# Ledger of designs, part 14: VHH binders against Probable asparagine synthetase [glutamine-hydrolyzing] (asns)

Target 1, 187 residues: Probable asparagine synthetase [glutamine-hydrolyzing] (asns), of Dictyostelium discoideum (Social amoeba) (q54mb4r2to188)
Amino acid sequence: CGILAILNSLEEASKLRKKALSLSSRLRHRGPDWNGIYQSSDSILTHERLAIVGLENGAQPLLNEDETIALTVNGEIYNHEKLREDLVATGKHTFKTHSDCEPILHLYEDKGDDFVHMLDGDFAFVVYNKKANSFLAARDPIGVVPLYIGWHKDGSIWFSSEMKAIKDDCYKFQPFPPGHYFSSKTK
Below, E stands for the ipSAE of ESMFold2; O stands for the ipSAE of OpenDDE; V2 stands for 0.75 times the mean of E and O plus 0.25 times the DockQ between their complexes.

## First folded at step 7 (VHH; framework vhh_enristomig)

Design c3 (from c1 with G54T; at its last look DockQ between E and O 0.91; V2 from the best seeds 0.76)
Fold by OpenDDE, look of step 7:
Structure c3 (fold): chain B 187 residues (1-187), chain A 119 residues (1-119)
Amino acid sequence: as target 1 above (187 residues)
Amino acid sequence: EVQLLESGGGEVQPGGSLRLSCAASGFTVSSSYISWYRQAPGKQREWVSTIYSTGRTYYAESVKGRFTISRDNAKNTLYLQMSSLRAEDTAVYYCARGPYYLEGETDYWGQGTLVTVKP
């Protein structure tokens, strides 16, 4: 699987889309692949996976109920059942998929940036809130799943599972360190 | 406010044992993943161990089989049992609740406790 997120870009939407799709295609693996995309006026999330992998989890990016929050994630959340149970018990959320990662969406809805410590898993993800024009990226504390961050000259922030999707467009880029987060609210 | 306070450090001979404690407040240790880090003089901080909310644990290769991370939920305290200590284990040990801000803000870890392994 591969993820790419471009947040708060000044590029024209159609050009941004073409760019994102082109770069995301670099993340494809051998065999039939699935490509998912979520786009707002200035941000775009993509997800690449093998078509035969994770069919039960639904297509990514994952979306909340009103589709104002989008999540692109690599990895697995091991305590997803407990998280789901707790979230369902609140009566506030309707789950759309059986994805182990969907709880991330609803935790973000309820807690904002302060929920990642609740997760048990191997993960790297970017969650984007269209309404607030905010985002959060995080990587698991061990760093099992890779993630890279890039800074673009137009002020946009880029995330990807592989450097090759970022390095050509960003003037600065680096590995996203394990156990860290990046939020637009603290930027 | 999240607060962490490390203790238990000291001097020990090679092959010896120490148990570090991390008293937590402002959050429930059993509901979070919490980690130990260490920083030796002149070296970068390195990850040592993590215990997740589920109780699942991870260890750095350098400490596997020698260190054990655990917690007491009633006391809201994290522990690091260290055995077969080596000179290269000498460092300031830090307890931290993740995640950490990318730009270097260390919001959720303590002042650290010094462990010195020498004859």
Scores: ipSAE 0.825, ipTM 0.912, lowest interface PAE 0.5, mean pLDDT 93
Fold by ESMFold2, look of step 7:
Structure c3 (fold): chain B 187 residues (1-187), chain A 119 residues (1-119)
Amino acid sequence: as target 1 above (187 residues)
Amino acid sequence: EVQLLESGGGEVQPGGSLRLSCAASGFTVSSSYISWYRQAPGKQREWVSTIYSTGRTYYAESVKGRFTISRDNAKNTLYLQMSSLRAEDTAVYYCARGPYYLEGETDYWGQGTLVTVKP
């Protein structure tokens, strides 16, 4: 499976969408494919997977109740049951899927940048709040799941599972280091 | 608010053992993943071990089988039991609650404790 996120681009929305779909297709596993896309006026998140993999986990990007928060993620969150129980107990959230990664949506909503330390798992993700125009990307402390970060000359920040989705467009790019996060506050 | 205090470092002979401690305040060690890192003089800091909130543990290949990470929830303290020590283990050891901010800022690092393995 593959993720691509382009955040805060100055490109026209229709051109951005065409570009992102083309680039995301580079991440596609051969055979029957599923992809998902979430777009705002200046940001886009995509997810690619083999159609049979993850059917029970819900379609990505995962969305909160009013679709203002979107998550594209690879990996597994082993303590998802406890996280979900605690989030449900707040009375603030309704879960839509059985995905072990869905708690990340609601943790971002409730805690902003201060939740990644709570996750037991192998992961790489980008979570985006359209209403606040905020985002956070993070990678597990071991580095099991790949992630790359790139900078585009128009000021947008790019994230992808593989370098091939960002290398031709970003003037600077690198592996996203394990155990780190990047927040829109520090863009 | 969040503080981590490393202790237990010292000088040991090759093949010796040492237990490092990391006393935490401002958060509960069982609610977060916490890692040990080390930095030898003139080298980049490297990951050593992580314990997750659930108790799952992971180790860098260079220390697997020789080091054991654990915690005492009642004392809010993390430990690194080091055995079969080698010269290459000489470093300042840090305890940290991740994740770290990409680009520039160091969050939740301890002060470090020096481990010296003599020839």
Scores: ipSAE 0.583, ipTM 0.816, lowest interface PAE 1.7, mean pLDDT 87
ESMFold2 (binder alone), look of step 7: mean pLDDT 80; pTM 0.813

Design c4 (from c1 with Y100F; at its last look DockQ between E and O 0.86; V2 from the best seeds 0.72)
Fold by ESMFold2, look of step 7:
Structure c4 (fold): chain B 187 residues (1-187), chain A 119 residues (1-119)
Amino acid sequence: as target 1 above (187 residues)
Amino acid sequence: EVQLLESGGGEVQPGGSLRLSCAASGFTVSSSYISWYRQAPGKQREWVSTIYSGGRTYYAESVKGRFTISRDNAKNTLYLQMSSLRAEDTAVYYCARGPFYLEGETDYWGQGTLVTVKP
């Protein structure tokens, strides 16, 4: 599985979409692929995986009820049942899939940047709120799941499972260090 | 609001043992992952060990088999049991509640507790 996210780009939306799909294809490997895309006026999230893997986990990016929040994620969230139970108990959220990662959507909605410490799992993700124009990316504290961050000259922030999706376009890029998060700083 | 207080440091001979404590307030230790870090004089801080909310534990290669991280949920306290101590383990030890901001400093560090392993 592979993720790519480009947040807050100045590129024209049609060109951004073509570029993101081309770059996301670099994350494909053997076998037939399943891919998904979520796009706003200036941001795009993609997910690549083998078509047979994880069918019960639903199509990614995962979306909340009104599709204003999107999540692209690799990994497993071991305490997902407890997180889901607590979120359902608030009466504020409706789950759409069986994905162990779906609680991340609603945690972002409820807690903003202050929820990643609650996750017991191996993960790398980007969650984006189109309405607030905000985003958060995070990687598990051990670094089991790969993630890279890059900065583009147009001011956009890029995230990818592999360096090859971002290295040719970003003027600066690096491995996303384990146990860290990145949040939009200017809204 | 989130506060961490380390204790249990001191001087010890090579091969000795110490147990460090990290008293937490403003959050529940069983609802978060929490880590130990250390910083030797003149060195950058380094990761030592992490315990997840579910109880899974991980260790830096340099301390595997010698250090054990644990917690007491009733006391809201983390521990680091240190055994077979070496001079290289001399450092100020910090507990921290992650995650950390990529380009900033975490707000969730303690003051640290000094461990000195005599040469």
Scores: ipSAE 0.527, ipTM 0.774, lowest interface PAE 1.2, mean pLDDT 87
Fold by OpenDDE, look of step 7:
Formats: C-alpha cells, structure tokens, sequence
Structure c4 (fold): chain B 187 residues (1-187), chain A 119 residues (1-119)
C-alpha cells in the first residue's frame, strides 16, 4: 500500500488532482489498481493498494460519518477491537467498515491530536479535517511503516509512504521520524 | 495533567544490574504505548524500548537481550530492568508516553534518571 497527502496547497484544484494522481501512481508496485482519492479545496489524500489487499476493510481514504474527515493509512492497528468497542460505547460514532484503522478517524474526532499514544500497531497515517482545515500525521514509535514529509514552496505540507512521490515537488523533504506526529496546529 | 517521573538511576559496575522506574499519572499506562529513551553526554537522544498497550515490546539492538521493559498496571508504573550493563549504557534515561512533536517539542516525558556504568 501507498499513501500520499498534499495539505493546504495553493494549486488550482484540477491541477492538484492531476498532480496527485500522477505521483500516487508511482506508489503502485503491483497492478493498475487505484484505491481512492479524497479532495477538498486545497488538500488531497490518496491511497494505493494491491488488488487483493484490504477489500474487506473498505477503500481508502476512510471517511467519517459526514465525510468531513478523511484518513489515509498504511499499517495495522492491533488493538482495533478494543478501540472500536470503546468508541461504540460512547454512542457518538457509527462505523462504516470493518477496517482496523477506522478507529483512528473517530478517535481524532473525539480527542484531536491527542490519541496516537493509544494505538497499538504498526502505522503511518494522515488524517485531514475539511471543516477545520486541519491535519495530523503520525508514525508508529518503532518506525515499522515508512513515512516521509515534504515542504512545498507554496506552503503546503506533503506526506508519502515513499520519497519518490515528494522529492520532485518539494524543496525540502526528509524521512518522518518514528514515534512522532505532525499537526497543523502550532504549539 | 500527564506526568512522568523516572527513578532508580545510580552508579554501577560493568556487568551489573539496575531497575529503573517511571511513575505515571494523568493517564493509564496499560492503555498507551510508553517508551524508554536515553541520552549520553554529547550524544543525541536515542530510543531504547517500547511497550504497547497490548503488551508488545520492542528493543534497540544495542540493549536487546540485556534490558527488559515491563509495567505494573496497579501501580501505573513503567520499569526498565537493565542487566549486563556496559560503559556505553551510561546516560540519562527518560520515559515518555509519546508521540513526539516533529517540531522538536516532547509533550510528555520525565526529567530523567542518570545511570553511570564505571569500574
């Protein structure tokens, strides 16, 4: 699987979409399958998968109930059942899929940036809130799942599972360090 | 308020053992991944070990087989059992809930406890 996120771009939407699709295609290692794309006025999330992988978990990006929050994620959340149970018990959430990663969406809804420590898994993800125009990226503490971050000249922030989707467009880029998060909210 | 407090550091001879403790408050250790880090003089902070909520544990290659991370849920405390200590293990040891903010600020970690391994 491969992920690409372009956040807060100043590029025209149609051009941004074309660019994202082109770059995301670089993340395909097998087959021509395009899994999904989520796009707002200035941000775009993509997910590439193998044809036989993740069908039971639904297509990515995963969306919350009103589709204002989108999640693109690589990896596996091992405590997803417990997380799901707790989230369901609140009465606030309706799950759409059986994806082990869907709890990330709803945890983000409830807790904002302060939930990643609750995850037991191998993961790299970007979650984007369209309404607030905010986002959160995180990588597991061991760094099992790769993630890269890039900075674009227009001020947009890019994330990808592979450097090749970022390096040509960003003036600065680096591996996203294990055990870290990046939030659009400044501290 | 989330707080972490390390203890158990001290001087020990090579080959010796120490057990570090990290008392946590403001959150449940069993529902979070928690890690040990260390920083030697003049060196960068390095990851040592992590225990996830589900109990999975990971170790840096340099400490694998010698260090053991564990927790006491009733005491809400994280531990690091260190054995076969070496001079290169000398460092200030920190516990942290994580994750760390990419901008360079760490949200929740303790003040650290010094471990000195010398003859």
Amino acid sequence: as target 1 above (187 residues)
Amino acid sequence: EVQLLESGGGEVQPGGSLRLSCAASGFTVSSSYISWYRQAPGKQREWVSTIYSGGRTYYAESVKGRFTISRDNAKNTLYLQMSSLRAEDTAVYYCARGPFYLEGETDYWGQGTLVTVKP
Scores: ipSAE 0.826, ipTM 0.918, lowest interface PAE 0.5, mean pLDDT 93
ESMFold2 (binder alone), look of step 7: mean pLDDT 80; pTM 0.813

## First folded at step 8 (VHH; framework vhh_enristomig)

Design d1 (from c3 with S32G; at its last look DockQ between E and O 0.83; V2 from the best seeds 0.00; counts 0 for: pae E 2.1 > 2)
Fold by ESMFold2, look of step 8:
Structure d1 (fold): chain B 187 residues (1-187), chain A 119 residues (1-119)
Amino acid sequence: as target 1 above (187 residues)
Amino acid sequence: EVQLLESGGGEVQPGGSLRLSCAASGFTVSSGYISWYRQAPGKQREWVSTIYSTGRTYYAESVKGRFTISRDNAKNTLYLQMSSLRAEDTAVYYCARGPYYLEGETDYWGQGTLVTVKP
């Protein structure tokens, strides 16, 4: 599975979409793939996976109830059952899929930047709130799931599971360090 | 306010053992994952071990079979039991509740506790 996210770009939305789809195609696995896309006026999240994997876990990017929050994620969240139980108990959230990663959407809504420590798993993700124009990217403390961060001349921040999706467009890029997060609020 | 205080470091001969402690306040050690890191002089800080809220543990390859991470929820304390110590284990050891700011201006690391393994 592959992720690509381009946040807060100055590029025109239609050109941004075409660019992102082209770059995301570099992340496809051998054989038939499924791809998903979520876009706002200045940001885009994509996800690539083998078609068979997506049948039981729901299409990505995953969306909250009013589709203002989107998540693209690779990995597994082993304590998802407990997280889901606690989130349902608040009475504030409705789950739409069986994905073990769906709790991340609702945790971001409830806790902002202060939830990643609660996740027991191997992961790399970007979660985006279109209404607040905020985002958070994070990687597990062990560094099992790959993630890269890049900076574009137009001020946008790029995230991808592999360098090949960002190396030609970003003037600077590097591996996203394990056990870290990047937040639109912390710059 | 979240605070973490490392202790238990010292000098030891090769093959020896030490137990490091990390006293936590302002949060519960079982509420999320917590990790040990280490940094030798002039080197990059490296991950050593993590314990998750579920009790699952993971270790860097360089310490597997020699180090054990654990916690005592009643004392709100994280431990690192170190055995079969080698000169390469010499470093300042830190405990930390991640994740860290990628471009943060504040160092979330405390003083740490120095482990010196004699040649």
Scores: ipSAE 0.488, ipTM 0.751, lowest interface PAE 2.1, mean pLDDT 87
Fold by OpenDDE, look of step 8:
Structure d1 (fold): chain B 187 residues (1-187), chain A 119 residues (1-119)
Amino acid sequence: as target 1 above (187 residues)
Amino acid sequence: EVQLLESGGGEVQPGGSLRLSCAASGFTVSSGYISWYRQAPGKQREWVSTIYSTGRTYYAESVKGRFTISRDNAKNTLYLQMSSLRAEDTAVYYCARGPYYLEGETDYWGQGTLVTVKP
């Protein structure tokens, strides 16, 4: 699987979409693939996977109930059952998928940036709030799942599971270090 | 306010054992994942071990089978039991509460405790 997120871009929406799709295609694996995309006025999240893999987890990006929050994620959340139970118990959330990663979406909705420590898993993800135009990226403390961050000249922040989707467009890029997060709210 | 205080460091012979402690305040150690890091002289800080909220643990390959991370919830303290210590284990050991902000504004680290392994 591959993820790409472009956040707070000044590019025209149609051009941004074309760019994101083109770059995301670099993350495709051999064989039949599936592409998912979520786009707002200035931000876009994509997810690439093998068409036959992860069907039970639902299509990515994962969306919250009103589709104002989108999540693109690689990895597995091992304590997802407990997280789901707790989230459901609040009465605030209706889960749409059986994805182990869906709790990330709802945790972000409820807690903002302060939930990543609650996760037990191998993960790299970007979650985006369209209403607030905010985002959070995080990588597991061990770094099992790769993630890269890039800075674009227009001020946009890019994330990708592979550097090849970022390096051509960003003037600065680096591996996203394990156990870290990046938030638009702390900028 | 989050505070971390490492202790238990000292000098030990190769093959020896040592137990480090990390007293935490301002948060509950069991509420999320917490980690040990170490920095040897002239080297970059490296990850050593993590214990998740679930109690699941991970170890760097270099310490696997020799180090054990644990916590006492009642004492709100993180531990690192080190055995079969080697010269290359010499470092200042830090406990840290994750996740850490990429640009460093929200990093929570202790002062560290020095472990010296030498004959």
Scores: ipSAE 0.811, ipTM 0.903, lowest interface PAE 0.5, mean pLDDT 93
ESMFold2 (binder alone), look of step 8: mean pLDDT 80; pTM 0.804

Design d2 (from c3 with S32A; at its last look DockQ between E and O 0.72; V2 from the best seeds 0.70)
Fold by OpenDDE, look of step 8:
Structure d2 (fold): chain B 187 residues (1-187), chain A 119 residues (1-119)
Amino acid sequence: as target 1 above (187 residues)
Amino acid sequence: EVQLLESGGGEVQPGGSLRLSCAASGFTVSSAYISWYRQAPGKQREWVSTIYSTGRTYYAESVKGRFTISRDNAKNTLYLQMSSLRAEDTAVYYCARGPYYLEGETDYWGQGTLVTVKP
């Protein structure tokens, strides 16, 4: 699987979409693939997976109930059942999928940036709030799942599971260190 | 406010044992993944171990089999039991609640406790 997120871009929406799709395609490796995309006026999240893999988890990006929050994630959340149970118990959420990663979406919805410590898993994800035009990226503390961050000249922030999806467009890029998060709210 | 305070450091002989403590406040240790890090003189800080909210644990290869991370929920305290200590384990040891902000504005680290392994 591969993820790409371009956040707060100044590029025209159609051009941004074309760019994101082109770059995301670099994350495809072999076999028939599935591409998912979520786009707002200035931000776009993509997810690439093998077409036959992870069908039970639903298509990514994962969306909240009103589709104002989108999540693209690689990895596995091991305590997803407990998280789901707690989230359901609030009465605030209706889960759409059986994805182990869907709790991330709803936790972000409820808690903002302060929830990643609750996770047990191997993960790298970007979650985006369209309403607030905010985002959060995080990588697991061990660094099992790779993530890279890039800075674009237009001020946009890029995230990808592979450097090749961001290195050509970003003037600065680096591995996203394990156990870290990046939030638009704390910039 | 999240606060962490390390203790238990000191001098120990090679092959010896030492237990570090990390007293936490402002959050419940069992609700977060918490990690030990260490920084040797002249070296970069390195990850040592993590315990998740679930109790699942990870260790750096260099300490695996020798160090044990644990917590006491009642005391809201994190521990690092170190055994078979080596000279290369000499470092200031830090506990931290993850995750950490990439730009470093919001890191929850303690002051550290010095461990010196020498004859």
Scores: ipSAE 0.839, ipTM 0.920, lowest interface PAE 0.5, mean pLDDT 93
Fold by ESMFold2, look of step 8:
Structure d2 (fold): chain B 187 residues (1-187), chain A 119 residues (1-119)
Amino acid sequence: as target 1 above (187 residues)
Amino acid sequence: EVQLLESGGGEVQPGGSLRLSCAASGFTVSSAYISWYRQAPGKQREWVSTIYSTGRTYYAESVKGRFTISRDNAKNTLYLQMSSLRAEDTAVYYCARGPYYLEGETDYWGQGTLVTVKP
């Protein structure tokens, strides 16, 4: 499965959508794929996976209750049950799916950038809050799940599971190092 | 607020053992993933081992079978048990709770604890 995220682009929304869908298709692998897309006026998140893999875990990008926060993620969160229990106990969140990754949505809402250390798992993700116009990307400390970051001349930041989705458009790109995060808020 | 303090380094003969400690404050060691890294003179810092909140452990290939990461929740402390030490293990060892901000270069990680394996 594959992710692509383009954050804070100056491109016209319709053109951005067409480009993202085209680039996301480069991430498809053998067999039937499922794909999903979430878009705001200047940002877009996509997810590609084998159709059979994602049936029980809910369609991605995953969304919070009012669809203001979206998550595109590859990987597995081993301690999801404990995270979910704690989030439900706050009384502030309800879960829409059984996905082990859904806690990331609510942790981002509650804790901003200060939650990735709590995640037991193999992961690479981008979570986006369109109401706050904020985003966070992170990769597990071992680097099991691939991720790349790129910079576009229009100022947008790109993330993808594979370099081929970003290499033709970004003037600079690199592997996203294990155990790191990138945040719209840390500056 | 969050702090991690490494100790237990020293000089050791090849084939010897050491146990490094990482005392944590400002968070509970069982609530986060925590890693050991090392940096040898003239080399880049490298990942050594991680323990997850659930207790799962992972190791770099170069140390598998020789190093063991563990924790003592009552003391809020992580350990790295190092055995069968080799000259290549000489480095400053760091304990860290990630993740780190991507700024294009790594920042200061604290003092660390020096392990020297005599030639």
Scores: ipSAE 0.537, ipTM 0.801, lowest interface PAE 1.8, mean pLDDT 87
ESMFold2 (binder alone), look of step 8: mean pLDDT 81; pTM 0.820

Design d3 (from c3 with T106F; at its last look DockQ between E and O 0.88; V2 from the best seeds 0.76)
Fold by OpenDDE, look of step 8:
Structure d3 (fold): chain B 187 residues (1-187), chain A 119 residues (1-119)
Amino acid sequence: as target 1 above (187 residues)
Amino acid sequence: EVQLLESGGGEVQPGGSLRLSCAASGFTVSSSYISWYRQAPGKQREWVSTIYSTGRTYYAESVKGRFTISRDNAKNTLYLQMSSLRAEDTAVYYCARGPYYLEGEFDYWGQGTLVTVKP
């Protein structure tokens, strides 16, 4: 699986979409692949996976109930059942999938940036709130799942599971260190 | 307010043992992944161990088999049991609740406790 997120870009929407799709295609591997995309006025999230893998997890990006929050994630959340139970118990959320990662979406909805510490898993994700025009990226504390961050000249922030999706367009890029987060609210 | 306070450091002989404690307040240790880090003189801070909310644990390769991370939920305290200590284990040890901001800020960590391993 591969993820790409371009956040707060000044590029025209259609051009941004074309760019994102082109770059995301670099993340494709052997076999038939599936591509998912979520786009707002200035941000885009993509997800690449093998078509035959992870069907039970639902199509990504994962979306909340009103589709104002999108999540693209690689990895697995091991305590997803407990998280789901707790979230359901609030009466505020309706889960759309059986994805172990869907709790991330709803936790972000409820708690903002302060929920990642609750997770047990191998993960790298970007969650984006269209309504607030905010985002959060995080990587697990061990760094099992790779993530890279890039800075674009237009001020946009890029995230990808592989460097090759961001290195050509970003003037600065680096591995996203394990156990870290990046939030638009802290910028 | 989240606070962490490390203790238990000291001087020990090679091959010796030491138990560090990290008293947490402002959050529940059992509901978070929390980690030990260490910084040796003249070196960068390095990850040592993490315990997840589920109780699952991870260790740096350099301490595997020698260090054990644990917690007491009733005391809201994190521990690091160190055994077979080596000179290279000499460092200031920090406990921290993750995750940490990318710009290098540890959101929640203590002042550290010094461990010195020498003959």
Scores: ipSAE 0.847, ipTM 0.923, lowest interface PAE 0.5, mean pLDDT 93
Fold by ESMFold2, look of step 8:
Structure d3 (fold): chain B 187 residues (1-187), chain A 119 residues (1-119)
Amino acid sequence: as target 1 above (187 residues)
Amino acid sequence: EVQLLESGGGEVQPGGSLRLSCAASGFTVSSSYISWYRQAPGKQREWVSTIYSTGRTYYAESVKGRFTISRDNAKNTLYLQMSSLRAEDTAVYYCARGPYYLEGEFDYWGQGTLVTVKP
């Protein structure tokens, strides 16, 4: 499974969508794939998965109740049961899927950038709040799940599971280091 | 305010052992994943080990079988038990709560404790 996210692009929305679909197709590795797309006026998140795997994990990007927050994620969150219990206890959240990664949506909603330390897991993700036009990307402390970051000349920030989705468009790109985060609020 | 204080460093002979401690305040060590890193003179920081909130542990290949990370939740303290020490283990060891800002400053690091393995 593969992710591609392009945040805060100056490109026109329909052209951005076509570009992202073309680039995300480079992340397909076997057989016909299902892909999910979430788009705002200047940002797009995609997820590519094998059709067999996707049925049990719910459709991605994962969405909160009013679809203002979207999550594209690879990996496993080992302590998802405890996180879900705590989030349900607040009375503020309704879970829509069985995905062990769904708690990330509601943690971002409740805590902004200050929750990644709470995650036990192998992960790489981008979570986006359309209403606030904010985003957060993070990678697990061991670096089990791959992630790359790229910078586009229009000021947009790109994230992908593999460099081949970003290398032709970004003027600078690198592996996203394990245990790190990038936030729209931190520059 | 999150604070981390390392201790237990010192000089040892090759094959020797040390136990490092990391006293934490401003958060509960069992609520977060926490890591040990090290930085040898003139080199970049290197990940050593992580313990998750659930107690699950991971190690860099270079230290597997020789180092053990653990914690005491009652004392809010982490430990790194180091055995079979080698010259390449000489470094300042840091305890840290992630995640860390990309290309930025480390916000939740201790001051470090020096481990020197004599030739």
Scores: ipSAE 0.583, ipTM 0.828, lowest interface PAE 1.8, mean pLDDT 87
ESMFold2 (binder alone), look of step 8: mean pLDDT 81; pTM 0.820

